VHH binders against Uncharacterized protein MJ0119. Designs and how they scored, part 12

Target 1, 224 residues: Uncharacterized protein MJ0119, of Methanocaldococcus jannaschii (q57583)
Amino acid sequence: MDSWNMKGSKMVDVNEITKYLPGFNCGACGYKRCDLFAEALLNKDVKLEDCPFLLRERFKENYEKLKEILKIKGKIKKEEKYIGVIDGYEADFLLKPLPNECSCRETLLIMDKKELKVGDYIRYRPLGCPIPHFAKIIDEYHGFYIIHVVGPSHRITGEKIEYKDVGIAIVVAFEGIVEGKVPEVGKTVKFIPKHCMMQKVHSGVVVQVEGKRVYIEGIDLKVF
Short names: E, the ipSAE of ESMFold2; O, the ipSAE of ESMFold2 at other seeds; V2, 0.75 times the mean of E and O plus 0.25 times the DockQ between their complexes.

## First folded at step 3 (VHH)

Design d04 (framework vhh_etentamig_d1)
Fold by ESMFold2-Fast, scan of step 3:
Structure d04 (fold): chain B 224 residues (1-224), chain A 123 residues (1-123)
Amino acid sequence: as target 1 above (224 residues)
Amino acid sequence: EVQLLESGGGLVQPGGSLRLSCAASGFTFSRYAMSWVRQAPGKGPEWVSGISYSGGSTYYADSVKGRFTISRDNSKNTLYLQMNSLRAEDTAVYYCARVDSYMFYDEHPMDVRGQGTLVTVSS
């Protein structure tokens, strides 16, 4: 039985926090709605700084008020560690899919000259990974392809899907939601993509941060 | 010179539709996420919708979900907002805005905004 929905005081606390949030209801903080972010703040799952607008001058008073409220009403959170299964390295954070998506977004440089478009299903082997990946192209940007990893064809029961084999592809970027400490732009980071079948620590350089949403380039499947 | 120019506003009856356009110039449009922000008379600005640089990801305020559709044409340097099932509370000046997620130290929620286009929903 979920006691959150049964306690009016918890609802009042969420509403009190939400009133001081910008109200944009975007995915930038890792939550689709500001009230869900408010609940996560109360549980100390996220920080106020994970909202990209609260640190701006316009929201300075909102930020200070929220800090005061959370000091009184927030729960204590235990620090977590993320360890890669294959190599035993510690990652800085887990990278989760964007809300309602089946995997983190991977950006691919595909050397094969087949004509590809958004909506196509492909089979590729990431350079440096021994396992073929099966993916759906969800976006295109200047010849780069953004994909979701959907797994092997046998997972799509009852649908006749033709996967275009593009051979080796270079994974040039990941995009997703940070679970753990949010990095700063320009930092080299170690992370585990939640959809990774090997649960291996990846490394890269953070190019964009928007709340808990990060875009990481210069991807390597090894760290040292 | 960075410039955003909105158009397509006007008077429409409740339940009607309008399509807003924003012509961008003076910067590489295809490298920026874009947003629509509105300001009703006597109220502060309200974020309405956002779109990624490629158009593959879209986001909407709860007040407009299911009614408004944001889109872009990077070959024309143009952002669009298709507004359906319009309500009196949608009456506002609508602004096209360039988004910069790196601007944590500016008091403005958006990097650059245009001059606006007025939408009036009334019978």
Scores: ipSAE 0.000, ipTM 0.153, lowest interface PAE 17.1, mean pLDDT 76

Design d05 (from a2 with S99G E100D Y101S M102Y F103W Y104F D105Y T106D P107T L109Y Y110F E111D; framework vhh_etentamig_d1; at its last look DockQ between E and O 0.03; V2 from the best seeds 0.00; counts 0 for: pae E 16.6 > 2, placed apart)
Fold by ESMFold2 at other seeds, look of step 5:
Structure d05 (fold): chain B 224 residues (1-224), chain A 123 residues (1-123)
Amino acid sequence: as target 1 above (224 residues)
Amino acid sequence: EVQLLESGGGLVQPGGSLRLSCAASGFTFSRYAMSWVRQAPGKGPEWVSGISTSGGSTYYADSVKGRFTISRDNSKNTLYLQMNSLRAEDTAVYYCAKGDSYWFYDTGYFDYRGQGTLVTVSS
């Protein structure tokens, strides 16, 4: 059978496509920026001719180069294994942040009676993880707090951020974008959140799926 | 104001042992993770070891793993580093640091350091 499950082929990068586009960021193709058009080209959502400037004589060489790149280095479908660095367990997928967000969303149960509000920065230790985390509260949901994990970047930027120490918190859910095969609702999954400093395999039950966006509950920081 | 007072350094032969201490004051010691950082002559600072608030979890740089042991006594506001099987490469000024971050990966951040204590390993 197939002894080489992982396909180690190089993917064409958005940046390689973008540098041969006209670069006007004019929106004539339906995308506000040329790098967005380049991404759409790689996903085969648009055709190269949808950029009207590429049809002009001055861009003839760019157009021919892009045709070569897109035909030769097209997207490659492959199967990958995701192995936790700390524990060595195999995960089903990586969980990436939602678009334009700095980390996966975590939903916390915080037992400290301290007054907390959206926008607060907190320092907590997740139950089952030995590493203190720094986070920003981005929402509240029926007594739970939804957060982005942030680094302790306050010393790098020169801005002082006051973190409220809330002690131990329970991570009750993760939300993010699947890199890998999208699971079905109701399945128990093993995953690695991209923001996890320890690259530890987590487990949980998929509660909602929309495209590649998933919401996972029943979180355990161990593999079942 | 935060005060960190390192002691226990000295001259020791290769293979020898030293125990460093750090007396802490000006903050609630038991609520903060603590670290040891060292700086060899002519080099930048290097994170050595870290310990959780209770002392239940300890962490080590690969260069010292198995030879150094970090500990703390929250009743005495004191951090310790037991250094065994010392090598010439361990020669450095050792500083304790008050942690407010992911101290395992954030060796470039120094929260309230003292004057340090010099450890010299030579024959």
Scores: ipSAE 0.000, ipTM 0.100, lowest interface PAE 16.5, mean pLDDT 74
Fold by ESMFold2, look of step 5:
Structure d05 (fold): chain B 224 residues (1-224), chain A 123 residues (1-123)
Amino acid sequence: as target 1 above (224 residues)
Amino acid sequence: EVQLLESGGGLVQPGGSLRLSCAASGFTFSRYAMSWVRQAPGKGPEWVSGISTSGGSTYYADSVKGRFTISRDNSKNTLYLQMNSLRAEDTAVYYCAKGDSYWFYDTGYFDYRGQGTLVTVSS
């Protein structure tokens, strides 16, 4: 019994399912693209009939073929997809904060020549993101500042916190914990930081890896 | 002057539901996309959900997809967030935010305009 269930397994992947879907990417099934619907079918999260076009006469043969494919149980290697909500781009992984930290660490180049020190709170707009950020400086390295993104704490606690407005800052590095497949050093990656208010896909080059902890430089906040 | 007033927060048991409202004034509400953002104690801000000007397109963070529903009533100048199947990790202050355009891709800023409304999920 133990041996036969391994021998009887077949692999069915998302591409095989997607091939027979209508391909309109219309969202009527609750998923914005047909390949996402195919993944949901493999996960048993939806029924084939949740695509209204498969019930139409012109797709009768597709529907019957998909029924046959889905009856065959197999080992399925699932890859979690990380899709930027507002841009629709696929990221390679989600970047989470280090343990017990409130955000990923970001390294900023701050062009305003204000006197800044560890512990200061700043307000800035990252180049390439329209959302103003509030941050606390947690470290300094050769003119760069390492920060945690924080919210407008004065609105939450009523405490008066002086935020130094540094205008536009350039995000030059991210550091955090990978959720997903850990990349190799030297690879260009696409990622979504957990704290990103727009859930926008970022890109950069991995320069250090230790376990799931990664350090990414060459940050681009806009990905095609 | 743009004003946003969040309400509907409170203490609820895990698995419970709450409905948040955001009353808007000082601008033509129907011309702007709107969002919900939350911030848990000691954590950075997290975008929760967004909605187009007409309400025809809605967007959700993965952490709330399937549990939360954003909506708007342009005749009442009100934004809503229906939160179901609440979990302890949903505990946060929730803010509504006015966008500067129809889509989030524009270079405009999203500002928190109100004090927010506290949601606490605890037994």
Scores: ipSAE 0.000, ipTM 0.225, lowest interface PAE 16.6, mean pLDDT 76
Fold by ESMFold2-Fast, scan of step 3:
Structure d05 (fold): chain B 224 residues (1-224), chain A 123 residues (1-123)
Amino acid sequence: as target 1 above (224 residues)
Amino acid sequence: EVQLLESGGGLVQPGGSLRLSCAASGFTFSRYAMSWVRQAPGKGPEWVSGISTSGGSTYYADSVKGRFTISRDNSKNTLYLQMNSLRAEDTAVYYCAKGDSYWFYDTGYFDYRGQGTLVTVSS
């Protein structure tokens, strides 16, 4: 049978899947738009449970329709190991940026008394990291600053960006999309932030999970 | 005591515009993510839009994306929703909702305060 669409039958199937998705385009599944998540479902790159809303009572009928349409079958998965480059430790998962963001989000406790606002570029050294970081403040939460690590690329290209030096900052949390097995709230985990220049294994406690999106807080005391 | 007072609703023709406001009190407004949620008669609540503590991040339901704009003024403890290109299906009571977490798109964690403001889109 021939395709009824110049873009092929896959585009029609994506529309059929997308209409049963929540439509919030929230990014928690790892994709910026629900239609991109629908395409990933058709390619069997993700599972329905990666969407935080499909298992809720409001979307129960949508979930059952999607299971029927996709005819989900068991498949053999290859095991992946995530190994830190610097010290060779194994991590539970890789933490990726939210869709279309340049880095995972870091939540910083900044002790410097400089006046800072959203949109400012800063230079800081994370406590416990020998490498200075260059970042943009993207939000503020309860006196903490949420940042993207933008790297030194703007300076390398000769762009005129003024970085406010805030000295040492404590990274109190990481936020991003899990690549690997999604942890449960309350678990102590080991992970590698994809934007980490040293690709070092980090540890923390999972405070919030929505689909593949996790918020992990660093703690000094390790409890196993 | 958390108080959220919505205003700005009314009757408008299809294709028209309205600006909703929400006056917040009883908490440090600048420290919480905020959302707009709507409910049409006989239907469940629908999350419409969310905004981060500073206003640096905004999120929209597919049904309103490109037509609605959420914003906030932390100096006035006020949340706004600019509604353009209104459609009959936008008819609902609109509620201002305080987030209980950093993430503002999870409708299960929001409390509705006050009576909301009625938006009626009809020709």
Scores: ipSAE 0.012, ipTM 0.499, lowest interface PAE 7.4, mean pLDDT 80
ESMFold2 (binder alone), look of step 5: mean pLDDT 81; pTM 0.840

Design d06 (framework vhh_etentamig_d1)
Fold by ESMFold2-Fast, scan of step 3:
Structure d06 (fold): chain B 224 residues (1-224), chain A 122 residues (1-122)
Amino acid sequence: as target 1 above (224 residues)
Amino acid sequence: EVQLLESGGGLVQPGGSLRLSCAASGFTFSRYAMSWVRQAPGKGPEWVSGISTSGGSTYYADSVKGRFTISRDNSKNTLYLQMNSLRAEDTAVYYCAKEYMFYDSRGYFDYRGQGTLVTVSS
């Protein structure tokens, strides 16, 4: 650190970008660390708005400084189209798992009166889907269960796993990271959950947006 | 109303261990995701670790991954951070942070406690 010595085509250092980012390393932008997000910004793989904190009042000056450093202007980008595999319908975006998670989060309404707890493995068929799902309960709130789909196979090598059959469950929400154009709160959207075995277009209402992370509510009734 | 009380900080030698606790009251603890955030003197805040409402999912900053373990006991309304293999760079005030439920549209951190100081020094 004795001298300022820039090498190659990158005139802006990753550290110069990172110092204006929140530093929370929270993963909400789709990257595990703020310095990885800074690198992605320099490579033009992401936009500043993918960080949910930069548009908040306490980071307003950071956001403006980052726009200046990255020479960002208000140019519109065209988004890729996503087509459902089973029925050919077009989706607004693809919904990917949160960082380090095996699937998008699904929120289930389970009508079966079986005793369930976080950590349990379940077998369910989503209403409107012909494929049985195998899942792990990762959370619970107000009688709803939040799960990760672990696939159509229930065989786990080296483990004795019991799947509790809960029958038909209503998928009332999806949560994940948007690949494509990020939607606005309150809009009805069409999306494909990356973990969907049929890659079928789903629909719902966007309830919350934080950068690229979205929470979408609807009934798992595929209307397209 | 919402109260978060951190404890367990202190002076520890490099390579040592320390367990932080956060006692929560004034809200339904089991409904909220929780995080640990730290701030070293003269630096901005750094998110350290996060845990889902029931403890089924945990997340870590790369700087602490493999060394720190976040956990919670919803029956005791308490959040924990087990810190192993401590380094001088871990010296900071550690804060317990309450996250709004994602669907509440208020963001990842709202309430923070008073903090507990961790000093890692020879």
Scores: ipSAE 0.000, ipTM 0.208, lowest interface PAE 15.0, mean pLDDT 77

Design f01 (framework vhh_8cml_1)
Fold by ESMFold2-Fast, scan of step 3:
Structure f01 (fold): chain B 224 residues (1-224), chain A 123 residues (1-123)
Amino acid sequence: as target 1 above (224 residues)
Amino acid sequence: EVQLVESGGGLVQPGGSLRLSCAASGFTFSRYAMGWFRQAPGQEREFVALISTSGGSTDYSDSAKGRFTISRDNAKNTVYLQMNSLKPEDTGVYFCAASEYMFYDTPGRYDYWGQGTQVTVSS
């Protein structure tokens, strides 16, 4: 009955809930299978107490875990508001640099055929951004380059650095520390990289979460 | 199919040195960040050192900083750990691990693990 995307999300949530149910498929809760009861719980058609086995000694830990999961899903709230300076859109969180790093990590697809090495400084314009960026290459793999944005601050301080101009680059991923609500893997999110000169809201899909450290991939990976 | 094979462990006296090697096969080595972890008897597995896919970035535990050096040779599908100024508390089984993503300090983030090589530091 739901849209494609809502169906997929609902099935993932049903599986998460079903994992903690008794698994007897006995019908005592009014449903023939535990996964149908899980679906009904997510729709708020029933309560956990409608499963008599879940209230027994053997399953008390499962019951407490399910209460926590269902409470969290019903209580998702933003504690802080992060608003893009230029477009006025609200972001889900700010993305900060990893410890001891000068910016969030960006992963770039660089179309220029210049010979580049880790340690090189580059000048690039991100596709979809009107201003040039200045960066240091910190890693590379399979033709992608991981960089730190060292930006206008180096020029402001009067430090002279030789930058290789690589033209337009596609930013395919961001990595950093979340300030605000930590997202779940698989979610599409809006975020502001703290190093962004325009403080513009970005979007992407969360691929990895480790505490407050997240890896986000760009949605817009264009092909010929 | 996927294999990580550690070598270079052994018995060494305090203040001595050892060079550990980890030979990888069955996956695209240059795509993976590599880490070294160790486990002492009765303890949990702990982080020692990490190296990025290209070798351009490294990180070390506080106990390893200044004494250990991690390096890699992508042409030979091998990662190395040079261990200097060894102490009795460095005794343990040393594991090589591979991860497609560069997350520090978290054993659960590594995709592939070697069987380990024993390092014993005693006089």
Scores: ipSAE 0.000, ipTM 0.200, lowest interface PAE 15.6, mean pLDDT 76

Design f02 (framework vhh_8ghr_2)
Fold by ESMFold2-Fast, scan of step 3:
Structure f02 (fold): chain B 224 residues (1-224), chain A 124 residues (1-124)
Amino acid sequence: as target 1 above (224 residues)
Amino acid sequence: EVQLVESGGGLVQPGGSLRLSCAASGFTFSSRYAIGWVRRAPGKGEELVARISTSGGSTSYADSVKGRFTISADISKNTAYLQMNSLRVEDTAVYYCARSEYMFYDTPGRFDYWGQGTLVTVSS
């Protein structure tokens, strides 16, 4: 299908990039399809390294070809500004939920009520936040609990859910999809979790990056 | 301590089959981790041949082994398996079981714990 592409159109540019992408449509880069990732590359929303398959030996020539194409065709996108509502601080990016999830993932250290299981619903107040949160435990590792914040949706829908009150919890990590400039591993960043009721700027250290998906660790909700 | 212990390697004729096992300790398969099988042949680089998410049950394979190899995990035994069918001479390599965090399960440089390796030799 190379022979019917037209020069100079956005569709030709997207097609030129997409044909060199792995074609797995796996979502690892934060996009459902490789053609959507190609469009994001043209807009400078993501980097080639955000596709983990391009880092593999099979795709080495594809990676080099894509670097060449993007030097010429890549659209320079102006960085967006993200401002915390409560304190007016600027964040480096917004952190959105993973695809099809209701909130960013939070990893909690719970000091009270150690008798919890995956699937349980909990009520907690994050240390440094005045608002109680309602969450579902979705995973556990090394004594920490990974949760989705479900908010007051159960009250809106009329569903009866029993929440176990665990008191104050420390949020030690966030995981989600970056809206804005993707950070590098090891950097200290400022971010706003999209599900945060106060839309407050949080800080942490980036521990993992794959595409737009990031894992951030930190116990401090304040900007440094 | 985190340990990965491979077993099941050996000598096999072309067209034969082997099942490799990777017994994990020091972490649970219900964690944020994934298991990959990486092979290294004499004079060649590393190749990530198969991976499985321990939290999501998702699997993925290198094109060189797709349709011939099957990766699986038994969460109750904390053990991952690589079933290798229709083996070829070019499958001869040391096979390593390796752990990564879920997000890095297909990035070879991001595996944080490795087994000792098990030799698979395919020869007539």
Scores: ipSAE 0.000, ipTM 0.178, lowest interface PAE 14.0, mean pLDDT 75

Design f03 (framework vhh_7uia_1)
Fold by ESMFold2-Fast, scan of step 3:
Structure f03 (fold): chain B 224 residues (1-224), chain A 123 residues (1-123)
Amino acid sequence: as target 1 above (224 residues)
Amino acid sequence: QLQLVETGGGLVKPGGSLRLSCVVSGFTFSRYAMAWVRQAPGKELEWVSSISTSGGSTYYEDSVKGRFTISTDNAKNTLYLQMSSLKPEDTAVYYCAKSEYWFYDTPGRYDYWGQGTQVTVSS
């Protein structure tokens, strides 16, 4: 799980590598997931050729791109920067889950009028994100829902989980632990939620700080 | 090469039934989770149903539970969507989609799509 629990700069590097890998998670390279193989490549524990699919015609451009990236990473020390993978913006900090939680907390405004309760599993697409998310509702207040992004948990436990599709939801807040310099209340910040599948830089306004724990509102999934 | 070919769409009255088929070729069927995704006119893509790599687990959007059934025939490399009690709201182009990840379905992470088949539910 170290690949998902690394420093922001290393996580960005892992995601930069992973997006050019086939994404099959087939184990042929000796690792059960492509992101674990990406971490092993960065640590020089394996070679690109250990992934049999990268030499196929479909992935030839991916292979050349990966060779270029790995050559650069091998010559330059890891940057102490949190760079968004999709758009290349620099974040002020990485936002990690609270202790013992599987993801940062997101607060959602859900436009779908379906009846929801704490404990329900939902499928939603954040406004401004092209990827559907799978989540568990962990709290509710004034019609807003606080969730953990859990992914399709039925794949891990073997349990059949029924997800209620709520369509598009607006992410109105994030809560988590800062990795990096803790911001001051009232500051506009750029951050990467550790659980973000695209490792995209988000922006918002810091509303509350308690040690390294922060609550951020006015969320934008784009930066200016 | 790799192909996903959908058939079975058409015009049907409310309360009717249709069976969509998706014949796949060019990859090892049952190594990849498969999904049905639909798009109504002027609307976004909506995930409908997914089936696991071995066909052992099925998952449905809440509005289609009890009405739609996803299944596979591994010997025929074919994915099915049996639709019953169809509603006007089910009118959409239905796409067969192959998951990017082979052992689990991550909606929004599809690397191959079929051409789509039109389903129209009206009088």
Scores: ipSAE 0.000, ipTM 0.079, lowest interface PAE 22.8, mean pLDDT 76

Design f04 (framework vhh_7w1s_2)
Fold by ESMFold2-Fast, scan of step 3:
Parts: sequence; C-alpha cells; structure tokens
Structure f04 (fold): chain B 224 residues (1-224), chain A 120 residues (1-120)
Amino acid sequence: as target 1 above (224 residues)
Amino acid sequence: QLQLVESGGGLVQAGGSMRLSCAASGFTFRYAMGWHRQAPGKQRELVAKISTGSTAYDDSVKGRFTISRDNTKNTVYLQMNSLKVEDTAVYYCAASEYMFYDTPGEYDYWGQGTQVTVSS
C-alpha cells in the first residue's frame, strides 16, 4: 500500500511503472497510451526521456523514482549502425518523415526576394550541398518556410509543376522521427535525413524531443 | 509574459458554425497553441493543437473543427463546423513553451475561457 517503497521488492511490472507516468495517454512519447510506453520501457525500446512530461518540473520526482525502478531491471542493448554513403562517417540515428509525409520537414531561410506562399513549389540548392532540391512549401512563420522535399521521388499525376527558383537557401532546422537512439534536448548530434539524396551525415543541436519526434537546429552538411 | 484573450463565443444552433479567436501578446512561432474545452461535470480536454508545421485534433472533433494561426497578428483561430449539443463547453486558449505538446498535459499560459452553448 506504500507505493513509494515498492521498489525495494525488486519486482518490476507494467502496472508499477504506469503508476508513476503522467497518465495523459497523449502520444507525445510515440505511444498512444501510457501503459504501452511502460511496456516499451520494460522492453528497453525507449528511454524515460522520451516522455516529455516527465522532464517537466511537476513530474521531476516521478522521473527520479522511475529511473531507480528501471535500474533494478536487467540490461539489454540494441546496436544499430548508420553510415553516411559519401563520407563514411557514423551517424547517431536516421531521421525519418513524420507519419504519412513524403520527407522530413526542413525549415529554410530563403534569401531570394520572390513572393512565396504555402502551396508553392520551389527549386533550391541547400548551402553546402551540390544538388538542387525540389520542394513544396507546407508552412510559413516569421519569414521562415517549412518544406517537404518532393524530388526525385515526387509524383504529381501527369501534372506540369511550375517551380520558383529561389537559388541558395540555408536549411536552419530538420524535423522528423528518429530511427535509432533518441537524443536528449541540448545534445549535438549526427544524423542522416532519410530523404537526403547524398545520404550524408548532418550535424545539429536537438532543440525539442517528443517521443521519437525531434526538432534539430543549427545544421551544417559537413561533420568535423 | 504571454497573455491570451479569447473571443467569439456565444449561443449557436446545432448544425451551425462558430469561429473562436485567441489574441496573444509576445507570441512566437515556437509556442505550441491549443484549444481546450471543459463541459459541465467533465474534465478539461484538448480538442485542437497547432505547433510549428503540424496540427492535431481530438477524434470527437476531427473533420469538423479546424485550428489555424496568423503569426503576423499573433492570433490563433478555431473554426467550428457542424456543431453538436455535446460541444457545449467553456473553451480555453492555451500556449506551451514546449513546441511538440500534443496533449492536454501542462500548458504554461491560459486564457480566461469563452462560453460556447449549442442548443438543440
């Protein structure tokens, strides 16, 4: 009946872990229900940090207790290797598109003064990449454009697409789903965007994590 | 500090439409914005959410409600179509400093709420 001292028994099960989770059943951790996330934690498929609410001040005590409970469980590790095709560098993870999307989301700073709006198709060359990219603008805020890369995999049924050539653009952020080890907020990471035509290792700083969904900023196409 | 002020509530007949507005001070594109509602005798629930590049909806309103924002006006909208008596609630605008909030969890800033009443 003393919930806080049950860890002393060294009995770990789904119900014991779920008790200390936020209970929002929200999908933020990548699972629709907190009990499914608890199962994934016990199977070593995810980290506590994959639940963004556990990292909030309100749940700090819950986080510490869950960390201690999981420490009692045995050790299982998954090893996967993601190697850049062009440079041979090892990445920390692959970045996949969000569900039902054709590419990871890229946030662009476009220096060209053309009038652009959501729904427009553009041609751009990312700074530091020799290959022109073809994209659809899916969102805009404060002068930045969020895009999906649509070529060469783009299919519009026999439709002639007019691309606005914007020249060189700076990719300032990537957003997508992690395949591999999920990073922590604030960490500098190496990753391969699945849609990258060169399959090159990128680097950046993780600004936000929500389950397996990440937002990464300050990107360059060259790894030091 | 971010302040949120709702407007556009009131009385509407079932099957009708209504648009709610949420005016924010100091709004940035990095906030996740959500519309929550609380019906009499029920817990507060998230009905629609917008963050950088994405929207999400509760299954009960999917296809009927649309969330949008005008970043130049620092305003978030909830367009409500095909209203049902069950949509009667106080509607709250809320903002989170955490860009990916997809749940009613902890939002950092809340409006005062606006009443929406749907009559049969």
Scores: ipSAE 0.000, ipTM 0.128, lowest interface PAE 17.1, mean pLDDT 74

Design n01 (framework vhh_etentamig_d1)
Fold by ESMFold2-Fast, scan of step 3:
Structure n01 (fold): chain B 224 residues (1-224), chain A 124 residues (1-124)
Amino acid sequence: as target 1 above (224 residues)
Amino acid sequence: EVQLLESGGGLVQPGGSLRLSCAASGFTFSSYAMSWVRQAPGKGPEWVSGISGSGGRTYYADSVKGRFTISRDNSKNTLYLQMNSLRAEDTAVYYCAKWGYRLFDEYSGYFDYRGQGTLVTVSS
């Protein structure tokens, strides 16, 4: 099973490497899963000898086959893959912050009745995410709030910051810079916001594209 | 009261190694997944690595996979991060964090930054 990369070229299949690895997922090579070690081999970040089991008599035939495959396939440049850490799903691209911003922009629907204004610091839990977020309101759009995820920045700078707790919020949009293939307007996409604490794959519909800058709405944390 | 105490940071040259520790108290450590999160001054938080309560599953950000290893000792209520092949971009304050299962445990359950963090500086 070859995967098509963002340029439409065939990508070297990591499963062709993984099936010849011991499959113990023991971490002895520095990777907790054999498929991650296979990816590192294709990227030339590690050598076969970093897996101690491949040097044993039981796996000598596997070792010889892997040497043959990597000598041929390792000459083919692997395109970057964006894989969700918790889910293991593949995303179409990473979404990076706009220049000089600390996170991608999130647009929130806040159901809490607290009075909020641009410049306020808030604490919220995104619907579908188990992790509370610390954010600064940077803009307002037709009753929605646009925020940066700032984290516990007061621990870094020593500043005294009061966060208003707004409870659960629905994340309705993301805005940022694409790392990877830029999507077309109207397309349903899967992406990972770089600032995402779980590195979870999100889905949404692309509403606007300006070069590599995209605005994505209809956000779901369930991937299809 | 949930308490997390990070340690093991310091100044190290590029290519060096450090081992971070996080001593946990105030909850049943083995019942919760744990993670490492880092933040550099002026930048947002970045998730680094996670581990299940039993230690049977581990997860890594692409920027650190193959270089960092997360582990835990449930008998000592301690979380570890072994960091190898350190790079200048790894310079940050590192925090350990607890994942909760209770949706309304707002101040103690989910990614609680009660620790002071531990500073890692990679510089020559």
Scores: ipSAE 0.000, ipTM 0.393, lowest interface PAE 11.3, mean pLDDT 77

